# VHH binders against F-box/kelch-repeat protein At4g38940: the designs that were tried, part 41

Target 1, 370 residues: F-box/kelch-repeat protein At4g38940, of Arabidopsis thaliana (Mouse-ear cress) (q9svj9)
Amino acid sequence: MSSPIIIRAPKKQPPEPPCLISLLPEEIVVDIVARVPRCYYPTLSQVSRRFRSLVASPEIYKRRSFFGCTEQCLYIAISKDQTSDIHWFTLCRKPNGQQFSGTTASDHRLVHIPTLPPMPMHGSYVGIGSNIFVMGGFCNWKITSSVSLIDCRTHTAQTLPNMPKAVAFPVTELIDRKIYVIGGSDTLSPMKSPSRIMMVYDTDTEMWQLRARPDWEAGKKWFSSVVIGGKIYMRTYHNSFVCDPNDTSCDRDEVLHSKEWWSACVIDDVLYYYDVRENCLRAYDPKQRAWGVVKGFEGLLPVACKWSKTVSYTGGKLVLFLQKTEKTEIWCAEIAVERREGGEIWGKVEWCNVVLSGNFHIMDCVAVVL
Key: E = the ipSAE of ESMFold2; O = the ipSAE of OpenDDE; V2 = 0.75 times the mean of E and O plus 0.25 times the DockQ between their complexes.

## First folded at step 14 (VHH; framework vhh_7z1x_3)

Design j5 (from g1 with Y110F; at its last look DockQ between E and O 0.56; V2 from the best seeds 0.00; counts 0 for: pae E 4.0 > 2, grease 25.5 > 24.2, SAP .687 > .668)
Fold by OpenDDE, look of step 14:
Structure j5 (fold): chain B 370 residues (1-370), chain A 124 residues (1-124)
Amino acid sequence: as target 1 above (370 residues)
Amino acid sequence: QVQLVETGGGLVQPGGSLRLSCTASGFTFSDYMMNWVRQAPGKGLEWLSSISGSGRSTSYADSVKGRFTISRDNAKNTLYLQMNSLQPDDTAVYFCARGPDYSDFWYEEFFQHWGQGTQVTVSS
């Protein structure tokens, strides 16, 4: 008498109570999500399929723009373990007072973007709107002319037509929707022969132009650049120059060159860079042709750093990255700067903390608007 | 002063194996990516393999993938290249090269530091 195997019907798990949010009209949900800081979008995407879809939609960004919830976001190109590739990170800032009850993350941090592939190192990286242009660089002992476009809304990358020339280690600037890829090297060895070429990409026409610059000194590499008032300020080891991109000559600025400015940013037509040797934020005013030290935050930043990187935000703020000499910690600070009566520039550190730990190197930082 | 000394080269038959070593001095070895490159007669430098400072990440050129293995011993400041299934086309001078210092303010030249090289000859 074979006992009938009672196949117990799988207990129908009670339908998960509909998320109350699911009862809201789509338009309302979009409006709510649009007002949520972007740093929480990854978290939102884990809550429901609906949220996941929304945060990935172009519509949410349109709505953000409509509500004035657009954010300036930093994307950081980072080399890991001194590999030949960069990985992309974004700075996640903790909103003041709005901790979603479930996130224990009390500190600002760099967050890896795994959906973006590794990209060539020592290329040009430029942010325009919500996109990042990645141009040239070095990979596997080759210098490339490749161009990629990153959509920061979706964290996807697409390939664009190549630059006219393969270059690594250029200085790159954006002026009036034109990308200027300046100098660089087309050889791995000797790296002492910088290109006397400027490549210009017009974002409107999507065309490249190649401009020869015979006026540039042979064998002199560009180390730093910024844009102020439509002019490019550039530095070699020996000299600093002010160049109109449309001119065939550059003006030498000895006062500017009197400081070893590197990885500088511009706020209100003033050049800023952090001097790791002197542990101070320096400011150069082109109008006055004078260097100054930003006051007000002495002792608030980590000391004994080997390098610094600055990037400017809208609204008179800069972001400062620092790496300590003895530690593999990357520090980040947001500093608000203001010019006061009498011409003195003052800074206020809004926050400063470790944002990444490990064998990481920041190669570049790009600001986008999302 | 940065010094790199390659050893282990020699004459080997096709299909044979050879292990190259590179001894490093003058810098913190573990902080740098290390590379193997080679130069065949009449040809330019060819990148073969890289290994991260920690040794956790490795990369290979297609020409040597599956045949060569890069490794390092940071305690001994030594880089290795195990070469298997050697072919006549592998005949070259092999160099170890230090990776760039990414933290340098002046973006120092890529691969400024390599050794004198070691000759590898693959011949029947």
Scores: ipSAE 0.118, ipTM 0.603, lowest interface PAE 3.2, mean pLDDT 87
Fold by ESMFold2, look of step 14:
Structure j5 (fold): chain B 370 residues (1-370), chain A 124 residues (1-124)
Amino acid sequence: as target 1 above (370 residues)
Amino acid sequence: QVQLVETGGGLVQPGGSLRLSCTASGFTFSDYMMNWVRQAPGKGLEWLSSISGSGRSTSYADSVKGRFTISRDNAKNTLYLQMNSLQPDDTAVYFCARGPDYSDFWYEEFFQHWGQGTQVTVSS
């Protein structure tokens, strides 16, 4: 029997033809992707399901390490709406050769990581390898001992065994593969009942131990810390100290304390922090026991900022986050520093741009290696 | 000058309901987390609930989950607490409190700005 002609609607769009990369051997594809900077991996994951799986695979990160293509990536813990929790963002940045325009949009941005759940604030946030430990802090106005491990290769989180004690607002530092969580409070009045205990996590044994905390400034909130030469440089409102965490004693440093340093970083054994009141980047050299001002970039950074956060970066650089007094813009700058003959430290702004707009507040910044 | 004024308290029978209001002035209301806290006779302060500046995120103490609902109207600068299934243990002075300014590292308390409170009494 003769069938009538069936008129079918034409396809609105033909199937995509195979791209040339689908014709390459798998090991070549892996090698190509391993050499791509990490900031482009979200874009690659949108190209195909194959690329989405590849950029999350352990194989790609093993290959990056083999080729020496790993990079330091920044993860930023941010409070939105002044909530009692943290949302994670990454800094997406271009490779070398960028030009600073000063007044036009940059392609550097903070990008929210929606696959990570909200997490407690005012805890400890420590980057180790490709992972971030998120420990303690408070959630729903309760102080927690919870530990979460973020895998920055996949942007997933898992729960780990609790810390021995619940704390918020501790000093936290990583030294010789051990995480030191010092002081902090187990109440919502952190200046009134600070913990007297130091908790030490050994990343090799995966065990916590409790140690006595030396009574350096009992009953005071600890504000800032850095590590230089295996020693912890710490401050309260009243004093700054230089301490060996395995020693029962430590030294006051009145010169260090003469500046209100906070959220500092260390490059080549020099402590750097940005003074938002005086609009200058300050440097403290412990060997000289002296403060100086980094020169070479007057007028290149935004003014009228209320707070700052710094993090050291490879190649003699730091990354500086600033927020103007209206909480609608977060600025970010990358600054290369060098000590010139004569002892002065000079800086060069590699770029400076708004990286996030809205009612956001940076709580911490963590570096990982990917 | 930051001002917070609570209203809506009163006497209610067990199982009853009340709706508390807190009118805010002297600051940009939508920029701050807001909270309800209560103090029963002879007891310390008890945090009950928080709501984010936008109103999209809320949290509750276990003692009031399922019975109390926090909300805000940012156009009217007003915070609300709907209280259902009230029991004698809910008898207290109820305060609204503004959340902290996280950019002030030297703050003394998480709840630095409070209203004068409104009395809620639950009794037969």
Scores: ipSAE 0.252, ipTM 0.642, lowest interface PAE 4.0, mean pLDDT 81
ESMFold2 (binder alone), look of step 14: mean pLDDT 82; pTM 0.840

Design j6 (at its last look DockQ between E and O 0.28; V2 from the best seeds 0.00; counts 0 for: pae E 3.2 > 2)
Fold by OpenDDE, look of step 14:
Structure j6 (fold): chain B 370 residues (1-370), chain A 124 residues (1-124)
Amino acid sequence: as target 1 above (370 residues)
Amino acid sequence: QVQLVETGGGLVQPGGSLRLSCTASGFTFSDYMMNWVRQAPGKGLEWLSGISGSGRSTSYADSVKGRFTISRDNAKNTLYLQMNSLQPDDTAVYFCARGPDYSDFWYEEYFQHWGQGTQVTVSS
């Protein structure tokens, strides 16, 4: 007498009480979510499937744009060590005024983006609109010519056609919708041997151009670059140059080179970098051909740092990353800069706190608009 | 302070083998790529091999590929280079070099930390 296997019908989970928000027309919900700061989207995605779908939709970003709710977002390429791939983080900033009283947690932090795969390090990273171009770099003991495009709206990546040449450790700039991948190495031995090549990607035509630069010194590595007024300011160990990307020659700038500028950013045609040795923010004015020190925030930043990185925002602000020599903590500060009457530049630290702890290295920072 | 001490060099006949060791101190050894480089008389520095911090990934120059083996013991803070089938052209001072930290990357020289080296002479 074979005992009938009572297939217990799966207990119908009681219908989740209708989220009151579910009663709202979809258009209204979209309008509401579009006005919510992007930093809360991860939280929203946990509230309901509907919200999850909405924050991942292209529609929400169109709506954000329509409402003028676009945000400048910072994406950070981070490596744990010099041989590992980079991982992407984003700076999550808490909006002004919502001090949730109870959480001793730092107001601002770097948040890992797990949906993005590891990518080559020491490559070129450029933000255009809502996208990040990832080009070249070092991966699995090889230098690659690979190109990936990250959509920061969805945190997905796609593969694009390769660069003309594989390079790592270039300096990279964006001018008039053209990406300039400058120099770099095509070999790990010796690592200091730079290419005398500039690769240019036209974002409109989606085509690469290869330009030889025999005028560049053999064996001299580019360490830093910024764009001011359509010109590329570049630094080797020995010299700093101002280059028109369309010219075949560069002008040496000794005044610019008088300071060890690196990981610099530009605000209102002024070059800024943080001098970790002197614990000051330096500013170079190309028009005056003079260095200055930004005033107004002495003592507000961590000292005894081994490296700094700056990135500029729209609106006269820069973000400063610092790492202390003896600690694994990465500090971040947002600083508003302004030029005052008389030509002095003043800075105001809006906030400064630890944003990441552990054995991490910031390889690059990219700003996008979302 | 970062310190690297190479040992194991010596005189060997062609076709012979040597094992070099490098003892590291002053940093977290496992967090850094380690390398072997050499300098022959009258020649520039030549990169030979690298190994990741975990030891899981290795790379070799073509000149030594198949003959040399890089390894590491992170518990002992020691880097090794097994050299087989040595040739007269392998005669050089061999150095252990640490991979750069973030701050080191901004120097002209890629390797900022290396030892005093150990002499390897391959001669009949």
Scores: ipSAE 0.268, ipTM 0.660, lowest interface PAE 2.0, mean pLDDT 87
Fold by ESMFold2, look of step 14:
Structure j6 (fold): chain B 370 residues (1-370), chain A 124 residues (1-124)
Amino acid sequence: as target 1 above (370 residues)
Amino acid sequence: QVQLVETGGGLVQPGGSLRLSCTASGFTFSDYMMNWVRQAPGKGLEWLSGISGSGRSTSYADSVKGRFTISRDNAKNTLYLQMNSLQPDDTAVYFCARGPDYSDFWYEEYFQHWGQGTQVTVSS
């Protein structure tokens, strides 16, 4: 019945950093800052104009890459109070330092990014390197073809050339430096996929291309997708498909469709999604064409959730967002997965806690590298 | 059963005003974004305005911004549209529409629940 013991991270370094930093050559200061975890960069930007400029500079991120100090950061598109736009949040994860034991209280949370403007809802959100492409959706309740590029290093946005067509609710995937935008609606209601067209953006040539697609499941909404082995795995309510984006054919996959997969991610060519009805993490291995259940963490996650989203994370991990039925809480868990000698996939919950409370809905999650 | 019932339509002269009401039942009203949509004779559906579940956020189509005001009274389960400076091209059937449940993965229509509609005619 005893209250847990909570240890706060240090607020500041023991030495007085400004005096030490001001005496160092600029290249040394850059190398020191490049090794600082990204979650502290907002704090550094508040120290001085010099640090604000430094943490936003391209040189810092070049040095992070050179030293192997880059991090995968999650950006979450969130609707508050069921508005017609989204606001960007980040998952703020605090380093454990010397306290990693699983006994400390979690302080992971979703943190709003106020310097980014509200953006269209129900569009496409694709992370490429340190950037997020925001494409289509509703802008002032009009379906738009607009494209914005968010620079996650600076939290600024710029307008890019439009897509060839305006769409909302498309399926979007990145394959071989090309963004494939498939389906989506050009009307608010009824909402249905335009048949026969997909849009492809080549990030190398910076050009959009319209491509015809077969009329399979025309007039249906596409609900989820992932990429495995250069192929797009997609589903409507009635069927799941495996599509080669370079060959306009799509094959039905009845085994994949035997589970109601949604909001899935991929780790080592295995599709994972969280089944909120059965309260289990399911895994689909397309090479074996078989579903399984990830073992090892039964009873560690909240139950009676109405919604879930998985996002791939480095190191054989995924991040799982859950919202309880008739609750105003968004839960988040980090799960490490591994295949053991018996061929079974096992998971370990690294942490799990409430990361946001209030009338919020996660619309999408995007990973970037910073 | 989800039910939406519009009232307050009628004939009005150009420059006039009307207030539409939509009474909701069969669901928790404050949990949903509510919308006004119209259909002019021979035209498709036009979204006009939306209001968040709490009522704190509103949005308007350019065609009605500054002339129409959306509001809601969550205690009375009622959505309102105050229409001022009405012109002949505002003649339409006006519908109250509920936004989707964002936790329902399988919806294929954005507006699945509509009222019967109420006729607004601006003529002289």
Scores: ipSAE 0.407, ipTM 0.730, lowest interface PAE 3.2, mean pLDDT 82
ESMFold2 (binder alone), look of step 14: mean pLDDT 82; pTM 0.839

Design j7 (from g1 with G99S; at its last look DockQ between E and O 0.42; V2 from the best seeds 0.00; counts 0 for: pae E 6.9 > 2, grease 24.7 > 24.2, SAP .669 > .668)
Fold by ESMFold2, look of step 14:
Structure j7 (fold): chain B 370 residues (1-370), chain A 124 residues (1-124)
Amino acid sequence: as target 1 above (370 residues)
Amino acid sequence: QVQLVETGGGLVQPGGSLRLSCTASGFTFSDYMMNWVRQAPGKGLEWLSSISGSGRSTSYADSVKGRFTISRDNAKNTLYLQMNSLQPDDTAVYFCARSPDYSDFWYEEYFQHWGQGTQVTVSS
């Protein structure tokens, strides 16, 4: 049986005196709440039933868009003890120059979302607008074709029509309103080859199409992918490829493959990944077909890590998750990158702290807009 | 070096029971999901059961649910499979297998470490 991940303890908050906001017209309250940063909405939902309903309402998110107050928020799919499911967490970051509490404590942490049910691990996790698609993976150690849609405004989930085929360990990418699910396996059997199918979900028609996969090194496991300029960059152990999803051919890229990239993100058409073996952030510029090392932050990150995950973030930034070898802590760093006049890419560590402790494994990181 | 050794196989009559053991060495046993897999004569491999590193989550193939029970003792680095109500079609070589090392995502194999297997024969 799967165990829930419990990160928070219930806190007894003293009842606040009735506040003037409870006496305001609904339209004024909506405008006030729409301007509040999303990271405080869980706290608002604990104040009253009115605020709990309000922070989940579609009206708030329409007003946030109208006021230009939308935010990119990170959602993290996490498995504990190699179970057959994941649980969702958010990265809780303190807004610049603003603090909610009167005391100084750890300000950056992964916070479990208890209203979301456990979901399959090793599937596809794709953020689109304010929603997350959770597709395939393992459920009770059986590979599934199921699709769940998470509404990040309400932290609720609903089922959607299944994928045409069950799959785990695929690579997935979003291109031009279509989700491409490529490869993966349809069995848990260790003696079966990975799937050689491609499934495409059209977000406009809300329908799946099963397509014969081009012979992109058929039968090989894909470890990583990114999208740059409408093309999918993918790698196996032996090769890296640049593929047009609407074309039957792929080009091998030996320069891209010369580094063992596998958990990368893209900022301004540059691929970034953290090399845990060499303890450096590497950048690949596909227009120059060249690798470089991001400068400016030597010695500011944990060393001797066993894995890393990267996620692109707004403002020329990326978020990096790391775990040190033989440690239970997950570290997180936010890194701002910029290309300087000399053509070099420089980075600045905005912060780097432990964000979660315990036997946790990050399956994926997803950005949504709220 | 990673080593997995299965024991406890043998001959049983239909309806009988057996308890298989798998002793692990060369790695931190509690960090890994463990699995039981079997291969019947002239057939392919069949996944039977998995258990999480902590032992708190288990899963079973439909063919063995209610008859087989997976368990582990992390203090003894040992994986178990209790098999009840055995029938002739349970005759097979039974293997234990360790989950992948997630730090080696660059390899194309899902399960890289297997035991040598133990024979289970169910006949009158």
Scores: ipSAE 0.071, ipTM 0.509, lowest interface PAE 6.9, mean pLDDT 80
Fold by OpenDDE, look of step 14:
Structure j7 (fold): chain B 370 residues (1-370), chain A 124 residues (1-124)
Amino acid sequence: as target 1 above (370 residues)
Amino acid sequence: QVQLVETGGGLVQPGGSLRLSCTASGFTFSDYMMNWVRQAPGKGLEWLSSISGSGRSTSYADSVKGRFTISRDNAKNTLYLQMNSLQPDDTAVYFCARSPDYSDFWYEEYFQHWGQGTQVTVSS
């Protein structure tokens, strides 16, 4: 007489008391969530399944756009423990005066995006709209031509067609919806095997073009680049150049090269980079062909840093990353810059604090709009 | 001056094991990712394995995964490669290589420093 296995019906967990917000029409909830700063979306996602779904939906971003609640967001490519891959982080900025009840007052910080897989290091990273293009680099000690597209709204990545050529350590710029992947190397020795190629991706046609640049010096690596007025300013170890991407020659700029500009950004057609040796923010005006020092924030930034990285926002602001020599702390500052009467450029540090601690290295920073 | 000295190479039979060592000097060993690479006759350089400065993270090429083990003793400034189940195709000069500090904005070479190498020959 085989005793019937009484499959006890799973005890229906009592319905969680309906969150009062759940009683609101969906349209209203969407409108509310759309107006919430994106930095709080992770928190919202923990409140309910509904919120979780909403913050991940394309609809919320449409609504944000409709309300004019779009935000510039920074995505940071970071190497951990000197591994061969990068991980993606976002800068979570604490909105001024807006704290949700129950959130620990946290300083601005870099937050890891676990949904994005590790990606190749020393590739090209370009932000367009809400997307990030990840191109080339190396993984597993191989140079790749792979292209990934990150949707920053959903923190998902998809594979795109490969670049024409595998390359790592390029300089990359965006001009008029075209991505320029400039130079680089097809080896893990970029100084020994620099590419004399420029690859151009047209985001409208979704097509790659390969352009040979025999005018580039043999054996020279590009270290830095920025775009000003449709021209690409580029630096090798020996020289700095101004290039029209449509021309076959570049103009040498000795004044520009008089400073070791690296990881620079552009605001209002002025090039900015932070000189860690001199602990100053430098500005180059191409119109005047002169270097200057941004005034107004002396003593407010950490000293004894190994490297700096700058990225510009719209609206006359730049973000500055600094890593101290001890390699344990990454600092971030947001600086508003303005040109005053007489031509002097002044900066105001809006905030400066440690955003990440540990054995991390910032490889690149990309701005997107969400 | 940065110095890397590889030892432990030799002749081994197929299926045998060998342990390579690399002694580092002239830099803070624990601050750098270390690597093993090899070069077979007539072939290019092949990456085999990497280990983070702390030793907590390791990576392997598919060709050696499951057979080779990278480790380090930071107190002794020594990098190791335990090689098991060696095959004739593993015959090569093996090099210890230091990765650059990523804080170095020049990114001149991914491998900045090499040892003299040690010969590993797998032959019956």
Scores: ipSAE 0.045, ipTM 0.557, lowest interface PAE 4.0, mean pLDDT 86
ESMFold2 (binder alone), look of step 14: mean pLDDT 83; pTM 0.841

